# Designs tried in a protein design chat: miniprotein binders against a9bab2. Part 26

Target 1, 221 residues: a9bab2
Amino acid sequence: MRQRLTVSESKAIFHKEFPFVVPAVYRRLVDELIVELNLLKNQERFVADGVFAIGLTSIFLDFTKGYKPENQKGILLEAICKCTGFSASNLEQIALEAKKLANGLNTNEIKSLITDNNRDEKESTYKLINKNNHYSRIIAIGIYKLVDMQSNGFNKEEATENSYLDLVNNFGYTKERVEKDVNLYKSSLDKIEKALELIEMNIKDEKRRNKERVSRTKPGQ
Short names: E, the ipSAE of ESMFold2; O, the ipSAE of OpenDDE; V2, 0.75 times the mean of E and O plus 0.25 times the DockQ between their complexes.

## First folded at step 13 (miniprotein)

Design z4 (at its last look DockQ between E and O 0.89; V2 from the best seeds 0.00; counts 0 for: pae E 2.1 > 1.5)
Fold by ESMFold2, look of step 13:
Structure z4 (fold): chain B 221 residues (1-221), chain A 120 residues (1-120)
Amino acid sequence: as target 1 above (221 residues)
Amino acid sequence: SDEELYQRAESLKESGQFDQARDIFSRVVQRYPDHAKAWRELGRTLQEMGDYQRAVDSFRQAISMNPEDVDAYKRMAESLRRMGQYYEALEMYWRALEINPDDEQIYRALEEAYRLYYEE
């Protein structure tokens, strides 16, 4: 059943839904998301809300920036979500709605959304920004991206790189935990970007050497 | 010979005589610091003795000489987990999966390690 899938069962579904080869550099991203989503799906207090959706879609996009062929990225995300009991299109829609709700708001206004949403008497499953969701690094990145979006947008002068920490306690988490997970995320991104740069440099060097050999080849006998 | 010493230490470890096994494996790696299997078995012995930090150090030596030693990565991860270093344990399990991508035991260990990591 969907509620108690093993990672092995999820990977079997993934391979049915993504009938292409995942390049080696991206295999850990895929496997790690499957493991984490399987874990979270089975947690009683977990809600796939807007902050989670922002985190998941941001992680995916950031780590697949160089993915080829480009037209397979959407299918890849769909397969990762489906094999763990999530809908990529639903999560992308929820992420968009949460971004729109926070768009144009300063940090204090965002804090009010967290507090107000948690006091709604209706089912929490349709709230976009929930307090005390089951912690994961995916939510940590979602919090980070809420403020990082402001840093790159119209409220840049109000937000700084570390302003996301001001929201952490409003979500019910500790600053130390969230900061650790955000820093690990940044370090992981730096490592994959450097690995891709080295691969590209080696390809360019090999092409240059091959062109030089062809250009310098003297006529044979 | 070092092979005879190694085999005796391995037998002592399997018999639960960890102090003696540790002493002999330590002599083997001191004499033959490039002996990957001896480093791994020293790490396993230290792990059974609860000396998780020295176990991790020994497994790291084994891995530096044999980067394809899946058991060393898995055992190193187990020691890191026992020390409460959950993120580091996750990293070693993921490196083991790069070698054996469909190892079901590693995926089960990952699920448990993520659970502990998120409850931290």
Scores: ipSAE 0.508, ipTM 0.759, lowest interface PAE 2.1, mean pLDDT 84
Fold by OpenDDE base, look of step 13:
Structure z4 (fold): chain B 221 residues (1-221), chain A 120 residues (1-120)
Amino acid sequence: as target 1 above (221 residues)
Amino acid sequence: SDEELYQRAESLKESGQFDQARDIFSRVVQRYPDHAKAWRELGRTLQEMGDYQRAVDSFRQAISMNPEDVDAYKRMAESLRRMGQYYEALEMYWRALEINPDDEQIYRALEEAYRLYYEE
């Protein structure tokens, strides 16, 4: 059994795999993912399934929307996964497969896809959507995003903002817990978006001021 | 002198005489509400006594006066954890790590706090 990596050891690997400076606004995201992924990797009841993969990739995508340069995002996700014993490419593939499986299905049809790990003795079949997976905010967000992606395809009218809550019990979790974590996610996302907007405004203002200074210092020919 | 009172309180705390230390630190912070160190030490004393709510309040005062007090954040997080306020504890550990990003002890405590948060 590979000795459990400490967060410090994972971070050391991360810095080797990502030889770029992480902007300050994204450091917490990176650190949170490293801590959570490292924790989950060591949980016996944890399965990196389709719901998890959707959650992780969605979190990463949503929180790195303003990340520059864009070509580093793939390397960043890979580094986060590698340092915690995951494969980014595998998780992206699993997320895609889970999305395909759920594509065009209503909430009731999705319920039928949720399978209990305890049933089939045959350890060998990878299940994309598992019941009673080790809970994390990543799973909660995965459930949320799984339903949100479907509502965009079907009649917008019936998909209430809280439709994902109808699946929560089928996954083996409480509505209150999942809702709390989803709301915290939304709140955190809003905060980072506002922070990024402020940073962009400040940069524009500084550029304007610098242009004005340069224009004033040019001696009138 | 106020400094003598503070030193006496520290000595009492170190000797495990937490009740007496608490009383003296309380007097110090009442007279000098801007004394960040006294608020932190009051919080620490209260934490040792198991009065976690008052400890949190004291640490909050210490942090308001010294936003870079890593120890106050850590102890506040621990006190919050002891009260079952796991989410708030997580936030305090993360704030501590913003100041000291290489603190392995905080990461260990944070992992445990996450575990507890996800077991509820």
Scores: ipSAE 0.738, ipTM 0.871, lowest interface PAE 0.7, mean pLDDT 89
ESMFold2 (binder alone), look of step 13: mean pLDDT 86; pTM 0.839

Design z5 (at its last look DockQ between E and O 0.80; V2 from the best seeds 0.00; counts 0 for: pae E 1.503 > 1.5)
Fold by ESMFold2, look of step 13:
Structure z5 (fold): chain B 221 residues (1-221), chain A 120 residues (1-120)
Amino acid sequence: as target 1 above (221 residues)
Amino acid sequence: SDEELYQRAESLKESGQFDQARDIFSRVVQRYPDHAKAWRELGRTLQEMGDYQRAVDSFRQAISMNPEDVDAYKRMAESLRRMGQYYEAIEMYWRALEINPYDEQIYRALEEAYRLYYEE
């Protein structure tokens, strides 16, 4: 059995590996990923394959787009992965390999890449796109993002919104389940974007009020 | 008199007389709809009776009046979980963690709620 960590134990490791302040707007993202990765680590059917890796790295990059300072983003992802028993560099490499394999393919061609879970480590090159992996919203986003990479001349927004559903049954999931989680993901992205806009507005308002206070106390006024 | 009615309902709840406690707490919140603590205790009583939908409604009222009530968020999440509304339960647990970020019990409940959500 791999070492089973509680969320509290993983968070202690996280703070050791990431000795910086996480801005409040990103704390839920970090904590939620730690909770979900701890859960998945203990699931017998779970494989950290290319679809999972695409999903995880995409979620992280999408939600941290505004993160400052930029040079801490890599350290942040490394800490989240390490504290839950994953390797960020391995996951990023696997995501890149899966993206290269699917690059320029239409949905029907991607179906031919989906294989059974490969539990033999000697055959790890076929672990990139597996069916019947343990379901998570991270996998749902991975499936969605695979289609987002198509170069087919169609209206990309229309194709992206609907065409990923054609793959869902090939992965062994229901269309309803995956569509629900993709829509929740889109809604969550909208919410964090709005939260960041509100935070910026409040900072600007406070700076204006502080400048007015300091100006009133200037010598010679 | 209001305090006496409330204390009687709490005593009835503690002794397992949930039907009577529910009836009294319901009267208290009807007469005093801004009584956050009475809404929470009504929710707790309904939860013990297995009436999870009305428990959720009561906890929502308590939260609207006291948005820092960690116990109300946690118990609302538990009732939502018992009804199979796992995503909504997860959201209530996260709101509780915004108030009390070091509660190991909430993190354990979150992990279980995610497991149920994904196995649905």
Scores: ipSAE 0.624, ipTM 0.821, lowest interface PAE 1.5, mean pLDDT 85
Fold by OpenDDE base, look of step 13:
Structure z5 (fold): chain B 221 residues (1-221), chain A 120 residues (1-120)
Amino acid sequence: as target 1 above (221 residues)
Amino acid sequence: SDEELYQRAESLKESGQFDQARDIFSRVVQRYPDHAKAWRELGRTLQEMGDYQRAVDSFRQAISMNPEDVDAYKRMAESLRRMGQYYEAIEMYWRALEINPYDEQIYRALEEAYRLYYEE
């Protein structure tokens, strides 16, 4: 029986795989992902499918938009995935495949792609879009992002802000739950963006004050 | 003395006399509204009595007086979980972990809260 990693063990692995300081503003994101990924890995009905991969990669990208240096983001995602027994590269590939599959499709056409994980069908074809996957906010966000990406394509006119809710029942979830988690995601994203803006303002102010101090201490040659 | 009243309430709580302990802790926090420990222990007493809403209120006061009270956050989260307020419980566990980031017991409780939250 592969011994379930504790969150503490996963965090220890994370620090080995990511030998940089995580800025305070991003610590919550990292810890939440470690906890959730560790939880999901141990769920029998969980499949790391295309919807999940879209959700995870989108969450990571959206919440690390202000992360500096930029070159550490890939290492950060890899460390988060590795410490919880996932592969970042595999998830990115699966996400890309799912995006390609859904590209140019309307919501009704996407519904047709949602298939039940019938355990009995030996068909080796890795299903990118599964019905009744173990629910998480990552899945909810995956559903949201899957549809949101389509609205930016050729058929802009029909995708309303809540079009993703039309798919929720087809995935086997309640609209209320998914909507709640998506709204919490949006709210959290807004909070971090505001926090980052404040940090940047403070840094600019400090730099200005330091320049002013240095200019005052230069003896008039 | 106030200390004697507090100690008496603690003794009553430990002996399972929660009603009497609650009454004494309530008097203590009325007289000394800034007494963080008394608020926490009142919350614990109320939690044991199954009065989770009042427990949460008491823990909130304890946290306001001592923002580093890990135990108050944890117990507040537990009480919230008992009331089915899983999202709020999760947030309180995360607050506790901001103070003590390596508490495995809190992580276990947090995972359980996530499980319950996702099963609703």
Scores: ipSAE 0.759, ipTM 0.881, lowest interface PAE 0.7, mean pLDDT 89
ESMFold2 (binder alone), look of step 13: mean pLDDT 90; pTM 0.899

Design z6 (at its last look DockQ between E and O 0.83; V2 from the best seeds 0.73)
Fold by ESMFold2, look of step 13:
Structure z6 (fold): chain B 221 residues (1-221), chain A 120 residues (1-120)
Amino acid sequence: as target 1 above (221 residues)
Amino acid sequence: SDEELYQRAESLKESGQFDQARDIFSRVVQRYPDHAKAWRELGRTLQEMGDYQRAVDSFRQAISMNPEDVDAYKRMAESLRRMGQYYEAIEMYWRALEINPDDEQIYRALEEAYYLYYEE
């Protein structure tokens, strides 16, 4: 069957699988995920491991918190995954299993789990972290989110930033690369939250003007 | 006239005389800093000459005056990519897609830019 799709072909499938209007504020998220997933699907070294699955589902949920109608979120994620040759239900299962494996583990215990996982040459699914996986910002966010869930300090945000970087060497990635992508992620979240606030203010202002205009042009006035 | 200077520079650019085209376009934008098309053509000329940083600066000026100029975004992204500024190139390609969302060439360029970005 066809495994190597162009982005244009994936977009055509997406529109068939998601026949609803995607609000403008979310179009970049959807299109960017399609581009990145197409790229990764075609990479020989890529494996959809636990950290990748956590990263993808976390990115989607974080950026779609304000999405209306709420009941379309699952359909949206399913369409994004399907049009790029992934299964949303499979990725959600992988993410859940990865969270179970890491539950209650500190960073050093996670490092030990990575070492054991890398010894199985036939292991291709449900690994928490695959050492030779193709890098992406999705994996960077997965590492960040995994360690954020396990942080124990009073200053949770500060500990999370420093702690997740301790794992990066085990992947063959650079600390600077991963930190940059995590910071860009945080900045993008701030931007979409501001955009949603502005959109809501503009909608309220438009409704106020429309009520005033209709009232002034009301028959009999 | 200013239109004659612009047309001459454009002809020089098309004939491959980039040094002369650059000099004339530079004169036009210095005298008329609001001339969006001249900034874009200066950027294109600089890009052909391999002066990617000055090309980016010129395209940025064109964009500030005409935010709907898809070609300026695409060419700015290409120059940024050639300088190894992959994240910035990706951002310019997305701005071009906001204007023209079905541009297949931009999506192919995005895939390559993400690939290069992740290799860093």
Scores: ipSAE 0.626, ipTM 0.824, lowest interface PAE 1.5, mean pLDDT 83
Fold by OpenDDE base, look of step 13:
Structure z6 (fold): chain B 221 residues (1-221), chain A 120 residues (1-120)
Amino acid sequence: as target 1 above (221 residues)
Amino acid sequence: SDEELYQRAESLKESGQFDQARDIFSRVVQRYPDHAKAWRELGRTLQEMGDYQRAVDSFRQAISMNPEDVDAYKRMAESLRRMGQYYEAIEMYWRALEINPDDEQIYRALEEAYYLYYEE
């Protein structure tokens, strides 16, 4: 059994794999993912399935919308995954497969895709959507995003903002727990978006002030 | 002198006489509500006594006066964890790590808090 990496060891690997400066606004995201992924990697009942992969990739995408330069985002996700013993490319592929599987399905049809991990040892078939996976906020967001993505394809009228809660029990979790983590996610996302907007405004203001200063210092021809 | 009272309280705390230390620190913070160190030490004393709620309150006061007090954040998080307030504990550990990002002990405690949060 590979010795469990400490968070410090994972962070050291991260810095080797990501030789760029992480902007301050994204440091918590990176550290949170490293901590959570490192924790999950060491849980016996954890499976990096399609729901997990959707959750992780969605979290990363949503929280890095303002990340510059954009070409570093892929490297950043790869570094986060590598330092915690995951493969970003594999998770992206699994997420895509899970999305394809769920595409065009209603909530009831998605319920039928949820399979228990305890079934027979013999089916070596990688299950994309597992019941009773080790719970994390990443799984909660995965469930949320799985349903949210579907509602955009079907008649908008029936997809209530809380439609994902109808699946939660089928996954083996409580509605209260999943809802809490989803709401915290939404709240956190809103905070970061607001912070980024403020940063952009400040940069624009500084640029304007600098232009005004330069214009004033130009001797009148 | 107030300094003598504070030193006496610290000595009592170090000697495991937590009740007496608590009483003296309480008097100090009542007389000097802006004494950040006294609030922290009161919190620490209360934490050792198992009075986690009052410890949290004391650490909150210490942090309000000294926002860079890593120890206060860490101890506040520990107290919150002991009360089963895992989410709040996690947030306090993250705040401590914002100040000291290389503290391995905090990361270990944070992982444990996450584990407990996800097992509930």
Scores: ipSAE 0.772, ipTM 0.888, lowest interface PAE 0.7, mean pLDDT 89
ESMFold2 (binder alone), look of step 13: mean pLDDT 89; pTM 0.886

Design z7 (at its last look DockQ between E and O 0.83; V2 from the best seeds 0.00; counts 0 for: pae E 1.6 > 1.5)
Fold by OpenDDE base, look of step 13:
Structure z7 (fold): chain B 221 residues (1-221), chain A 120 residues (1-120)
Amino acid sequence: as target 1 above (221 residues)
Amino acid sequence: SDEELYQRAESLKESGQFDQARDIFSRVVQRYPDHAKAWRELGRTLQEMGDYQRAVKSFRQAISMNPKDVDAYKRMAESLRRMGDYYEAIEMYWEALEINPDDEQIYRALEEAYRLYYEE
């Protein structure tokens, strides 16, 4: 059994795998993911399934929209996964497979895809959508994103903003818990977007001031 | 002197005489509401007594006066965790880690807070 990595050990591996400076605005995201992934890796009832993979990749994508340089994002996700004993490429593939499986399905059809992980059968057919997986905010966001992705397709009319809540009980969770974590996610995303906007404004203002200063210091020819 | 009162309270706290220490620290912060250290030590005393709600209030005052007080954040988080306020505890641990990002003890406590949060 691989010895459980401490968060400090995971962070040390992260710094080896990501030899770049993480901008201050994204440090919280990185650290949160390292802590949560490290925790989940050590949970016996945790399965890195399609819902989890959708959640993780969506969180990463949504919170790194403003990350520069863009070419480091892949390396960053890989480093986060590797330092916690996951594979980014595998999770991306699993997420894609789960999205394909759910593509074009309504909420009721998605319910039929939710299956119990009966541990007893030796041939653990890898199930993309598991009931009673170890709960995390990543799973909650995965459920939310799974439904949100469907609403953008065919039947736009009936998908209410809270349609994902109709699946929550089928996953084995409470609506209140999932809704809380999804709302916290949305609020956190809004905060980082506002912070990024402020940073961009400040940069523009500094550039303007510098241009004005340079224009004033040019000796009148 | 106020300093003598504070020192007396510290000595009482160190000796495990928490009730007496609490009373003196309470007097100090009443007279000197801007005394950040006194608020923190009051919080710590209250935490040791198991009065987590009042401890949190005291730590909040300490943090308002000294926003870099890692110990106050950590102890506030611990008190919140003891109250079952796991989300708020998590947030306070993260605030502490923003100040001291290499504190392994905080990470261990944070992991436990997450575990508890996800088991509810």
Scores: ipSAE 0.772, ipTM 0.887, lowest interface PAE 0.7, mean pLDDT 89
Fold by ESMFold2, look of step 13:
Structure z7 (fold): chain B 221 residues (1-221), chain A 120 residues (1-120)
Amino acid sequence: as target 1 above (221 residues)
Amino acid sequence: SDEELYQRAESLKESGQFDQARDIFSRVVQRYPDHAKAWRELGRTLQEMGDYQRAVKSFRQAISMNPKDVDAYKRMAESLRRMGDYYEAIEMYWEALEINPDDEQIYRALEEAYRLYYEE
């Protein structure tokens, strides 16, 4: 997309690109991503980098777990991206390349990679982080997920909680802000996972009741 | 004359006598704690006075009595924004959008709230 759009205009495009009903449990996710992507697109110097792409694709995948029908999930991401002027396939490729760069690196090695990225001498390194991008929750989750993929000696949960904060200094963001947004993300993810489990339980309970009704029916014995 | 007290408080608010309006609305909600309109008008009066903390508390009471009051959510969000509580303001704007999902003014306010939140 080549022009700046209002959220209302983007939602109109979204409905054209995704001509299906979005289940209620996912409606805020979709609308919030549209709002945030429009905000980012309106930044004069925003460039989709590896951290952003990892963040966006991770948020989408985590929150759409259990989305039915499954074959609409890719169409949904494509519509969200297209209506805000982004390409889902391009962002997925950027995320893949960023994951390959960070594979097997510890936090200090990632810090060095970020420093090298600021020299603007390597195309692959440039795609990991762009200093001109303004902070967003999507970037915070990207930093969190980037460190979560490390192979190191830390406990998985402990390394995730403290190691990503070590990188925040290199981005010029407040550790307290990033920690708050990561914790809100974890809480929101837990809530939607519990909501989906309740939906699943209600479906199984209805099937059980229907099966019990059929099994209690006898042919005039 | 509870209706008389309420009407007097509204008149005082309209004339800019916010201290007196606040005092009367406070007495009304103290006597009738389920009076949704009085809680909302107390909140609006406190907003005019710049007392955003007490305005938010009053709007919470109004919302608890009438959870479909889009204006109360919007005004609460505006007070929260003025206090620098941008995340809570964002959440109140989303509550308003649950009721009125195509309100362009709310989306513009929401975009500004996100901008302020991320710049903090």
Scores: ipSAE 0.581, ipTM 0.785, lowest interface PAE 1.6, mean pLDDT 82
ESMFold2 (binder alone), look of step 13: mean pLDDT 90; pTM 0.900

## First folded at step 14 (miniprotein)

Design e1 (at its last look DockQ between E and O 0.88; V2 from the best seeds 0.76)
Fold by OpenDDE base, look of step 14:
Structure e1 (fold): chain B 221 residues (1-221), chain A 120 residues (1-120)
Amino acid sequence: as target 1 above (221 residues)
Amino acid sequence: SDEELYQRAESLKESGQFDQARDIFSRVVQRYPDHAKAWRELGRTLQEMGDYQRAVDSFRQAISMNPEDVDAYKRMAESLREEGQYWDAIEMYWRALEINPDDEQIYRALEEAYRLYYEE
């Protein structure tokens, strides 16, 4: 039995796998993911399925939109996954497969894809969409994003902002819980966006001040 | 002296005389509402007494006066957890970790809070 990694051990591996400085604004994201992924890895009822993969990749993507340099994002996700015993490449692939499976389907058709995870079948048929998976915010976001991706394609009109809630019971969760976690996600995202805006403003102001200083020090040619 | 009162309260707390300690700390914070340490110690006393709601309030005051009080965040989180406020506890642990990112004890407590949050 692989001895459960502590968060500190996971972080140590992370730093080995990501030899770059994580900007302060993204540190919480990284730490949160490490904590949650480490926790999930040790849950017997947890399966890293398509919904989970969609959730994780979407969270990472959404919260790292402003991350510079952009070429480090892939390495960052890989490091987060590796330090918690996951494979970023596998999760990305699973997420893609799940997205493809759900593409063009309505909510009722998606319901039909939700299947119980027969734990006893050792065989590798990775069910992309599992019912009664160990719950996490990542799963909640996965459900949310799975539905949100559909609304952008066909019938823009009727996809209410809460259409994902219609699937929640089919996944084996409560609407209140999933909604809470989705709302927390949205709120957190808004906070980061605001923080990034402030950082950008500060950088612009500093650049302006520096230009003004340089212009004052240049003797009038 | 106020310092003597504070020290007496601490001694009482350490000796397990929580009721008396609480009363003295309460007097101290009433007289000196800006005394961050007194608020924290009042919170700790209340926490030991199982009065988690009042502990949370006391820790909140301590944090308002000293935003870098890692212990106050940690103790507030613990108290919130005992009250079933797992998400708020999680947030307080994260705030503590923002100040002290290498605190393994907080991470362990945080993981437990997440576990509890997801089991609810």
Scores: ipSAE 0.785, ipTM 0.890, lowest interface PAE 0.6, mean pLDDT 89
Fold by ESMFold2, look of step 14:
Structure e1 (fold): chain B 221 residues (1-221), chain A 120 residues (1-120)
Amino acid sequence: as target 1 above (221 residues)
Amino acid sequence: SDEELYQRAESLKESGQFDQARDIFSRVVQRYPDHAKAWRELGRTLQEMGDYQRAVDSFRQAISMNPEDVDAYKRMAESLREEGQYWDAIEMYWRALEINPDDEQIYRALEEAYRLYYEE
């Protein structure tokens, strides 16, 4: 049974699955993932493959690095996935399998792993590293993060910041598009990290001011 | 008076005389550059004329003076989308959602903007 959920319907499910308050600084992350995943779920050409799974799990971990309380992170990802028709545990397993396939490979070896079609009718409900998947910023980050796996298999001087662009055409996308989306990702990550720093500074400053006020206003012997 | 010029421009806009309304609103904002409502109405007039880039510029001025004007963000996003500036439109829709967090019309517009962005 295929459901075409509106964002409002997905958010209603999200709130049932995540019965905690999402701090304001993370609301955009949650809502944007719900919007994008809802869009992708209904795309004919979309496959939740290994590159997508690497991208999604990486985005979530990068943006939730400062999330408190820590024990709610897993529940948060589960709720985001479930409310849009995905399984967090399945995606985490797919990401792990794709990372194992790509680990230590050079660019040419990864190119040979990128396949248009898995024709066998096996138990697998996905293809791990696909050409021509429905494009999204999540896929762009998946390609970008895949290069981090390469750099652990190459000397530092061989892998550059832009080495991921060498693979982009093999996935069926344009370099200009993927580079734009990776740069937007880096900028967004910097912004949330700076916002978290300011929140922490404000908490410390309010504690100092409250301590000073209490000290001055308490009559005492 | 300047209030009479503003009211005349609004009347011209409502009657579909967008060229004349644009010219008068432009005069008002040139003379009173911190007039947030005049910038917003200039943007609306330009939007009706299909001059989306100038509409964006006018809405940006209105927003700089009234950062809580949800309609200015929504209209700026619409104009950006018409210009094919899909990511900028997406950002303006998110800023509108910071003000009105559960606006279904904005979420539908976001879904379409993301679709267009990925199809670009």
Scores: ipSAE 0.660, ipTM 0.827, lowest interface PAE 1.3, mean pLDDT 84
ESMFold2 (binder alone), look of step 14: mean pLDDT 89; pTM 0.878

